# VH-VL binders against RNA-free ribonuclease P: the designs that were tried, part 19

Target 1, 238 residues: RNA-free ribonuclease P, of Hyperthermus butylicus (a2bn08)
Amino acid sequence: MAEARLQRLLRVYVLDTSALTDTRLRSLLGSGSLDEAVRRFAELIASVRIAYGVEVYMPPTVYEEARRFLLSNGVTVQSFEALAAWITIKPPTRHEIRIPASIVRDYVEEVRARLARGLRVAEEHVRRAFEAGGLYAAETASREARREKLGAIIRGLRERYREATRHGMLDSVEDLDAVLLALEVRGVLVSNDEGVRRFAEALGVISIDPPKFISVLQGLLRHSKTGGVAREEAHSTS
Key: E = the ipSAE of ESMFold2; O = the ipSAE of OpenDDE; V2 = 0.75 times the mean of E and O plus 0.25 times the DockQ between their complexes.

## First folded at step 3 (VH-VL)

Design q20 (framework fv_cilgavimab)
Fold by ESMFold2-Fast, scan of step 3:
Structure q20 (fold): chain C 238 residues (1-238), chain A 122 residues (1-122), chain B 112 residues (1-112)
Amino acid sequence: as target 1 above (238 residues)
Amino acid sequence: EVQLVESGGGLVKPGGSLRLSCAASGFTFSYAWMSWVRQAPGKGLEWVGRIKSKTDGGTTDYAAPVKGRFTISRDDSKNTLYLQMNSLKTEDTAVYYCTTGWELLPYYFDYWGQGTLVTVSS
Amino acid sequence: DIVMTQSPDSLAVSLGERATINCKSSQSVLYTSNNKNYLAWYQQKPGQPPKLLMYWASTRESGVPDRFSGSGSGAEFTLTISSLQAEDVAIYYCQQYYESPTFGGGTKVEIK
């Protein structure tokens, strides 16, 4: 009962890149390939738009990111454009959007903390490299073995530095655009990204993950009197 | 090099309180985010909670079963982590491990102490 | 919370044979921005604390023998021991760190 009432209220959604790159898309849509899943997703969005007036948005930066990813992973241009045709692509009106200073202050403090963590990670790996490169060890090891050891330390630094500074952080214009657009259209943000969702929630924007989004749309169609779009049963050879 | 040594475990009655300590050495404790992980007899591992470094805000977070009853704190001058356990239940019976992952969140646990047994029984 | 499910609960493998342990997460632990799986594997022998074996699903911790390998992505992961040795008898746990840490129920590996 409460769930059906909630579904009736949810009519506007904004997608970030993670909504279109979720590895579970094939299973959620009952398809064998990613290309087929994208086509089924397009059909689902079209059906709820026609039957219930559900609007789905994404900013141009998300469109470009999703397009690059999907085309690189076996999705055809035709299938992607069929999906994009049912999504309203528009940027947020940045100069008109206002956010509380407290949120900006908290964001600045988090950036500062992450920069400090990144520096500590860098300093630790410099120390490790110095210790590994001790005079006597360096003299007895081959040049190639020494280069391999240094390379491993550098790869570890890059990996841990990115994790310390980037994971769970809103640090791109693309992510910001999705949140701002959701705020502007008073919509629900669809994202699998912790940092994006956290920032959205701080602004009062409701967020859901891609599996919940698909579930809500499928639920709407199951309660339709006539069904929006006729389709054949999925074929197992796909 | 890195060592974590837990202490303070023992037998306590339901509704009682107990404080665990973890003495850390071999790394810069003040920069590290620290966690407690427990393991009930014959059961799997369960994360209890974590505390951030003071530089990162010194905030704590807890697993749902212990929220409101357990408190994690740290004393950087002593390189020591604490777990204050209140309103203990028989379900809290477990070996409690002190763990660290280098200031990254969320993270895997690269160093573990030997653990300390807490038994909650009448 | 992300729920981690391991299978089988226990398995018996002859010395020198391949052991395969599966781990399934209730949602994807792949972070698309860095293309990394936030999954680790641990080995626990009786009376000892857990020992880290793998992180990022497939990166072997320093000092861990080459016979241990991790594979999988998204929500389904596998730990493989290519040629089981006597010292590998232990309980193995998977753990996600995409959100607040949660562990699998464990898989006990024994000699046949």
Scores: ipSAE 0.000, ipTM 0.389, lowest interface PAE 19.5, mean pLDDT 81

Design q22 (framework fv_dusigitumab)
Fold by ESMFold2-Fast, scan of step 3:
Structure q22 (fold): chain C 238 residues (1-238), chain A 121 residues (1-121), chain B 111 residues (1-111)
Amino acid sequence: as target 1 above (238 residues)
Amino acid sequence: QVQLVQSGAEVKKPGASVKVSCKASGYTFTEYDINWVRQATGQGLEWMGWMNPNSGNTGYAQKFQGRVTMTRNTSISTAYMELSSLRSEDTAVYYCARDFTMIEVYAFDIWGQGTTVTVSS
Amino acid sequence: QSVLTQPPSVSAAPGQKVTISCSGSSSNIGNNYVSWYQQLPGTAPKLLIYDNNKRPSGIPDRFSGSKSGTSATLGITGLQTGDEADYYCGTWDYSLSAGYVFGGGTKLTVL
């Protein structure tokens, strides 16, 4: 029912990779280093788990991606594992999860549009290469200068093609697994990726960004401290 | 002289379909994508979709999926936009427009004169 | 109520300068180039600016464009009565419903 869903949504969260790679993580947790921020994040998650039974999940694919990023950016194995100890690592049950055909249809149309855009980007860069080749022949440019110009055009193609086909798109297994897991556990998706969040919304999954997530957990701890005093007073009266 | 010339005004009943044509001249029809944009009376511009006249590939705005079909006939340099299951809310001026750049973002440099479609009974 | 936000109206006297803003997000203006269109009453739109700040042939230099972060601006100097029109910004949106998006439009009144 609606009430049961609301109660679950307030206490169950699923992290995608962006939740752990957000550059704001250091400042939000009051730390000057990413390693210290990860340790403080672990303490925060542990505290709300103990006080309120808050569950935090991530798929194995997200775990591996986050681990690679964090360890490459100065986080120690000990700090990462301290965080992971309070997170339930679980894959979504992909073969059991069903999604409306309308959402699949919309996704296919988006892929089709992006592939067509990528083709146009490629066609335009072919035009530019042809024109540059003609210009360099007319100007009697050196072989090195010609190669440098071609290299610049190819680099431009790669960046524009990636942007046309991948940017703002649900295009990774890690992102899909996070959305599917959130759907399965009826939880809130934590992500700052617009494409991931839009796909989650289409499936009826509530999403919040990492700053909001941290704010909610900190708010729960403030409430717990206030409530604890009231409970202790009630106990001493009896 | 590059131009796009659209078919004339249409009056349709709710539930009917309308097919608007857009004839290109003054350039190689297959080199540039054709986009369709509509504008309801007193409202802003609303993008409907694009069609690549060389490949026939299309992309439609989600709002129009299932109701719009964009096609072309390269032998007569003409693009078509068909909108089905018409509602009173579909009363608008429909424009075709040419994309002249593909590297960064679409930019519509040549526009048809517009086709007024009125849906009423 | 559009993906890109423009002021509904702006006004100034002939010879003056106006600026029209266009605000979006990272999925559109923040990661793409912006175009601007002029629509005179009863006519089709006309391209004024593309790739943030470039003018097509035939567009006078008193029309200019710029972009900063997730916002774009159209500038018009030396206003003329013939500039009275609706102005729209537009860009590609990279999202689940990928497509071209327009601002809500700004009505420019001269005098």
Scores: ipSAE 0.005, ipTM 0.395, lowest interface PAE 13.6, mean pLDDT 82

Design q23 (from t12 with heavy chain D99G Y101A S102A G103A Y104G D105T L106Y Y107W S111L; framework fv_traxivitug)
Fold by ESMFold2-Fast, scan of step 3:
Structure q23 (fold): chain C 238 residues (1-238), chain A 122 residues (1-122), chain B 107 residues (1-107)
Amino acid sequence: as target 1 above (238 residues)
Amino acid sequence: QVQLVESGGTLVQPGGSLRLSCAASGFTFTSYWMTWVRQAPGKGLEWVANINEDGSEKYYVDSVRGRFTISRDNAKNSLFLQMNSLRPEDTAVYFCARGIAAAGTYWYFDLWGQGTLVTVSS
Amino acid sequence: QSVLTQPPSVSVAPGKTARITCGGDNIGSKSVHWYQQKPGQAPILVVYDDSDRPSGIPERFSGSNSGNTATLTISRVEAGDEADYYCQVWDSSSNYVFGGGTKVTVL
């Protein structure tokens, strides 16, 4: 059963937005432009689906976010829809999916801890701005120097606040939908967001990053493997 | 004088419930995060729960989450810990402590009560 | 998920220096606080933010924190310094984490 499960897992994938918004997609697929990369990605997914029955899913929320990003970064509607044609766009059945209460509790506690950390970051930068204002209040300090110092403090606040509150955290409906869909179809989540992957793994969902995903698909084509036997074996074992 | 005084510790049966109280005096109670820390006989300190200034934020150690509830009454300068489904491993001296969470400083405890002993045994 | 490791005991002669270590992965990136607890008494904060002392704590108490080890240093040790000492950090995933404690014995 473990081998049948592993072979099934090699055949079902769910894409997070990060799988399609990584600007390194061009280099991963050996293309000169993001538009060409998207077309090559479509060809890769089509090839593994036809040859090995590999299924690739994404939620509508991820589809819309990825579409918006790619179209804003030089990808044509035609190229994006060519990719989407080989992907099953399906929402997770949210009202039927069950999540252990312990996962929800841990998530709530982590959010609250991060908000408290964010407040401390904000307080620190308010104090720094006040102290810097005192030092630069002297008549010898130029208005431009004072503005630059304040700007630097504000940029530091924004970066540390983001680190404190959002880095490594599941904080979007798009990310949640990708995890829930992966759980529902018992597939592998493709994401480069560590917070999303951590949440998925807590639910028992295997996750890989986009470079590993592309490598696995290319490897499948090179090694001429099939997943058909996996389904028959799964039906035969217990 | 600045002071924290715990009360409510007693012998209780496994599965039972108990509420601890902590009375604060000598400082502006409403301006501070408050915490419960416990210490089993002959063992070290273990954080249990903390609560922010107005009671809107509460945090718990995993082993007590869902069983214990921290709360405060700012009008009475009092902190509480409601303990349900008590287990032998909850046997400890329970301290209340004043938390400091200032800009550039991670949380620590600068004022402690003397503690109240909770024994969970049949 | 952080865990803090302290030696169970440290023995020191009067007038000498005691060093109590607190080990933790990347602890140097965190703020470490230290508490003194005498038998039957509440803990007392002796060092906060790695190296700062509260009012009323003798200058003999100092702290440092770097890499994977934080250290509480008590110079010119006195009999009254006999106590258990605990290190403590705050972590977003674990909230408040205490070390296991070190019993300091003066001859």
Scores: ipSAE 0.000, ipTM 0.379, lowest interface PAE 19.8, mean pLDDT 82

Design q24 (from d02 with heavy chain L99H E100G G101Y Y102N S103Y Y104W G105D Y106E D109Q Y110H; framework fv_denrakibart)
Fold by ESMFold2-Fast, scan of step 3:
Structure q24 (fold): chain C 238 residues (1-238), chain A 121 residues (1-121), chain B 113 residues (1-113)
Amino acid sequence: as target 1 above (238 residues)
Amino acid sequence: EVQLVQSGAEVKKPGESLKISCKGSGYSFTSYWIGWVRQMPGKGLEWMGIIYPDDSDTRYSPSFQGQVTISADKSISTAYLQWSSLKASDTAMYYCARHGYNYWDEYFQHWGQGTLVTVSS
Amino acid sequence: DIVMTQSPDSLAVSLGERATINCKSSQSVLYSSDNKNYLAWYQQKPGQPPKLLIYWASTRESGVPDRFSGSGSGTDFTLTISSLQAEDVAVYYCQQYYDTPLTFGQGTKVEIK
């Protein structure tokens, strides 16, 4: 009963890029390739839209990001466009959407804190490079060995800097557009990105991850025994 | 390795409240459904309900709707099953179990060791 | 609710011989769109939790010996133990996951003759 009620109430979804770039799509949809998974995802969305009026949205910025990722990972243009055909691609009306100043203030404070952490990470790695440089300045150390050590320190800086400044933070226009669109259409955000979901929840937007989203849609199709049998018969004759 | 560790055996009187726990480790706790299964002494398995810990979405068997509450605290990777008022008929072994990774994996892949609840007057 | 009925309730088999357990669902658990049977089998030894043996009617769980096999489709399913070992003494349950509520068969107790 609770599941049937929830499925009835949750008929509008907005997809974040992570919903379409999740490497688990192949597994979640029972397919041998990512291309096949995208085609099965298209069929699933089409089926629930036609049968139950489920609406699925994504902003153009998410469309572009997902398209680039999927095409670079073996998905055909035809398969991606087949999926996009069942999704309403619409930008959020940014200039009309209002958010509380308290949320903006909290975001600004978090950005400032993260920039301070990033500076500390940078200072630590400058110190490490200086100390390593002194040791490798010995005449017996090769130029190649010194450059390799410097490269390792720079890679460590980049990794820790991103962790300090970006991890768990809303930091892209694509992510923001997905949240704003979900707020505008009063829909559920589909994302596995912690920063995106945290920002959405602060605005009162419900979020779910891609595995649950697929589970809900497939469950909706299976739980209508009479409708399921009728649709299976119609499908077999087509 | 995936592991589900349940709380210890309980002995209660009718009318008392009880909350038992199931702690997951070795996997992403928020990404898998966790179900509760009852087994009365000498009887078979009965599905009680499931919870998705990421958003605490719960689904109950009609037989258990309103009889128990399933919840989860994702900050400590723990799921709970609770009664507001126990009855002698609640005497049973209670198992928590994790579903498989994929959506179609609605079978119980990993099981806790069980919590024996005895309710007597 | 989908009712799962197992037969027999108990079975005594000699070591090394074949054990066959049947499971019937009150309605089909075959989903035509993916052509899969939403049926699993579990083994439960005394004092232990159940252990998954078979899922999707015929797919053996990792680490389960190859003497265990599942077959069937739609409403009629079979779990076969080709050569019973002493460690296989247990109660076996079938479970459907086609629709909620998820339901189990009543169990089949397998003993050594």
Scores: ipSAE 0.000, ipTM 0.429, lowest interface PAE 19.9, mean pLDDT 83

## First folded at step 6 (VH-VL; framework fv_traxivitug)

Design f1 (from a18 with heavy chain N50D, light chain D25N N26K; at its last look DockQ between E and O 0.01; V2 from the best seeds 0.00; counts 0 for: pae O 11.4 > 2, placed apart)
Fold by OpenDDE, look of step 6:
Structure f1 (fold): chain C 238 residues (1-238), chain A 120 residues (1-120), chain B 107 residues (1-107)
Amino acid sequence: as target 1 above (238 residues)
Amino acid sequence: QVQLVESGGTLVQPGGSLRLSCAASGFTFSSYWMTWVRQAPGKGLEWVADINQDGSEKYYVDSVRGRFTISRDNAKNSLFLQMNSLRPEDTAVYFCARGLWEYDYYFDYWGQGTLVTVSS
Amino acid sequence: QSVLTQPPSVSVAPGKTARITCGGNKIGSYSVHWYQQKPGQAPILVVYDDEDRPSGIPERFSGSNSGNTATLTISRVEAGDEADYYCQVWDSSSDHVFGGGTKVTVL
């Protein structure tokens, strides 16, 4: 049972959105465009499925997010559909999945702490805006200077607020669905988000980053090519 | 007393040109932003252009960009709007207004306006 | 482009209170200014920065701005208050935006 479980873990993967949007994927797949990368990714998944029975899953929520992103960034519908054809879209059975209360508690504590940090960031930027406001209202200031200053403050606020409240934690239902699905199907989660991976780890879900995932799949295919040559040579000497 | 008096509005043919003037008095003209706002017959107010104190900054509504030029002569306390390639949709009463910055930009004084009619 | 929406008309009896609304997405985050215009006349600033009044404007004129709606309130309306009223904001991306105007009729 343990061996069978281990084998299954190596054959079943669940993708979050980052698995398809990681900027390193293009390089790893030897593609010049995102569209080409997606097509090559589709071929890779197809090959490992056929050769080794590897299963790749994605929650519907992740699917929609990925679709939106990829199509908005130059990926053709044809390329996307090619990829989707080899991915099983499955929602996690949310009503049956149990999450330990300790994990929920820890998550709530983290959210609280981050909200507090976010508030401090906002307060700081309000202070900055107020200080700059004297300059903004000055009759001698140019419109361009005012716009530039305001823009800088807003951009700073957005960046720091995001860093304080969202970076490094589970911050979307899509990501949660990916973790839950991985738990349910006893698969490996593919994610580039540290917060998601930490949450997965707390639940006992194994996670890898997208580059590692690609490496694993490519490695599988390399191994199959070498094994087939050895079998053909053995039959020719008998 | 702050006064703004527009002039130059007349009947012109499509494709024609016209220059509007605004004479300012009763305040330090060079210390204020100045604005043109227009109002088509029976319609609402539409911002047209802004100019800063020394004329180094000029801003336009998209529909007039490349056709209209706002300028000022601080020595003469005068604001101008050069209108080229006029269209029927440019038909309106054109107001000059003094701009103020508080929290935002608003117009505390307006002229009576001058009528520009663009028709074949 | 920020669109400011005003009702086309408001009717009010003398001595009563007229309320003119100006709707816009997150208009409460902007400073709203109000202008009165009578036929054939120049616009007159009646309220600026949401609630402040220029010198010479009666206390009957007041303004508020919150959420998605700014409101000009004219209390104890007089026949002389019959006019078109326009709201206006300045936006860093779209510059000056006016509402469509509201005709106030004193019955």
Scores: ipSAE 0.011, ipTM 0.509, lowest interface PAE 10.1, mean pLDDT 88
Fold by ESMFold2, look of step 7:
Structure f1 (fold): chain C 238 residues (1-238), chain A 120 residues (1-120), chain B 107 residues (1-107)
Amino acid sequence: as target 1 above (238 residues)
Amino acid sequence: QVQLVESGGTLVQPGGSLRLSCAASGFTFSSYWMTWVRQAPGKGLEWVADINQDGSEKYYVDSVRGRFTISRDNAKNSLFLQMNSLRPEDTAVYFCARGLWEYDYYFDYWGQGTLVTVSS
Amino acid sequence: QSVLTQPPSVSVAPGKTARITCGGNKIGSYSVHWYQQKPGQAPILVVYDDEDRPSGIPERFSGSNSGNTATLTISRVEAGDEADYYCQVWDSSSDHVFGGGTKVTVL
């Protein structure tokens, strides 16, 4: 039973959206365009599935998010469908999956801490706006100057608020679905998001980033030329 | 008339413990965030820890988290720093400083500091 | 924002202007505060919220902050301005960050 779990971990992967949107994808696949990179990614996944029975999963929520992103960035429907043909789209069985209460408790404490830090950023920027209001009063500054100064303060607030509250944490249902699916299928999560990976690892889910995932798949194909038929047999015992 | 007076700095061996105190006067102590800032010999200022008005929020620089505990006694107008597992790099003058009434974005009043030396 | 960069020293003749810089990634989105410290003494707040002065600080002390640089300006420098000067911000990741300090020497 332990060996069956190890075989599954060597053979089963779950992608989050970042696995398809990572900016390094074009370079790693030697491609001049995102569309070409997606086609080469599809070929890579197909090849390892055929040679080793490697399974790649994605929740429907992640599928829809990735589709919107890729089509908006010049990937043709044909190229995306070619990739999707080799990916198993499966929702996590949410009502059956169990998460230790201590992990949920720690997550709640982290959210509270981040909201408090975000409030400090917001208050700082209220102070900055108050100061600017005195300097940029209508009798001393043009309407254009006042609008530009306010815009700069708001942009600074948004940037720092995002850093304080959202950076490095799990904050979307799409990302949660990817983690839950990886837990359910006992697969390796593929993500470049630090918060998603940290949450997955707390649940005992092994995670790797997309460049590592590509390297692993490429390495399997190189070994298939030297490791032949023997590796094909290892995947049939589960 | 705001006064902050630190005490308790002394020579301590590595791995030892020490408790610093800061006596506050001339303002409503319970209305302000309070902080500890340290300065190693010949070096710059480094923030160490801060604490809100009722002690429900405490924050620490990474290098001291888990070893140092900031606390306050509003009835006695006193701020404290409990320092455990002391290391030579903790050697510094420790200043007590007052933050703002809402948050401690900057420090408008400082004590004169107390010297902590950690060495064999 | 984990590091604030200050020049180690600045020399200025009496009556001239000293400019002390504080460099940081997008520091223009932070409220920057400045402290003066003389040898063997506690720091004193001289500028807060980029450009405001506490009561008792001469108008010769002024501040500015935009882009990646905040600046403390001391005009008509006097011998009594000879000190170390530190910039400071609050950052959501690093909490309070001080610059390394700038020694102002009055020739």
Scores: ipSAE 0.453, ipTM 0.784, lowest interface PAE 2.3, mean pLDDT 88
ESMFold2, look of step 6: ipSAE 0.123; ipTM 0.615
ESMFold2 (binder alone), look of step 6: mean pLDDT 92; pTM 0.939
ESMFold2 (binder alone), look of step 7: mean pLDDT 91; pTM 0.936
OpenDDE, look of step 7: ipSAE 0.005; ipTM 0.454

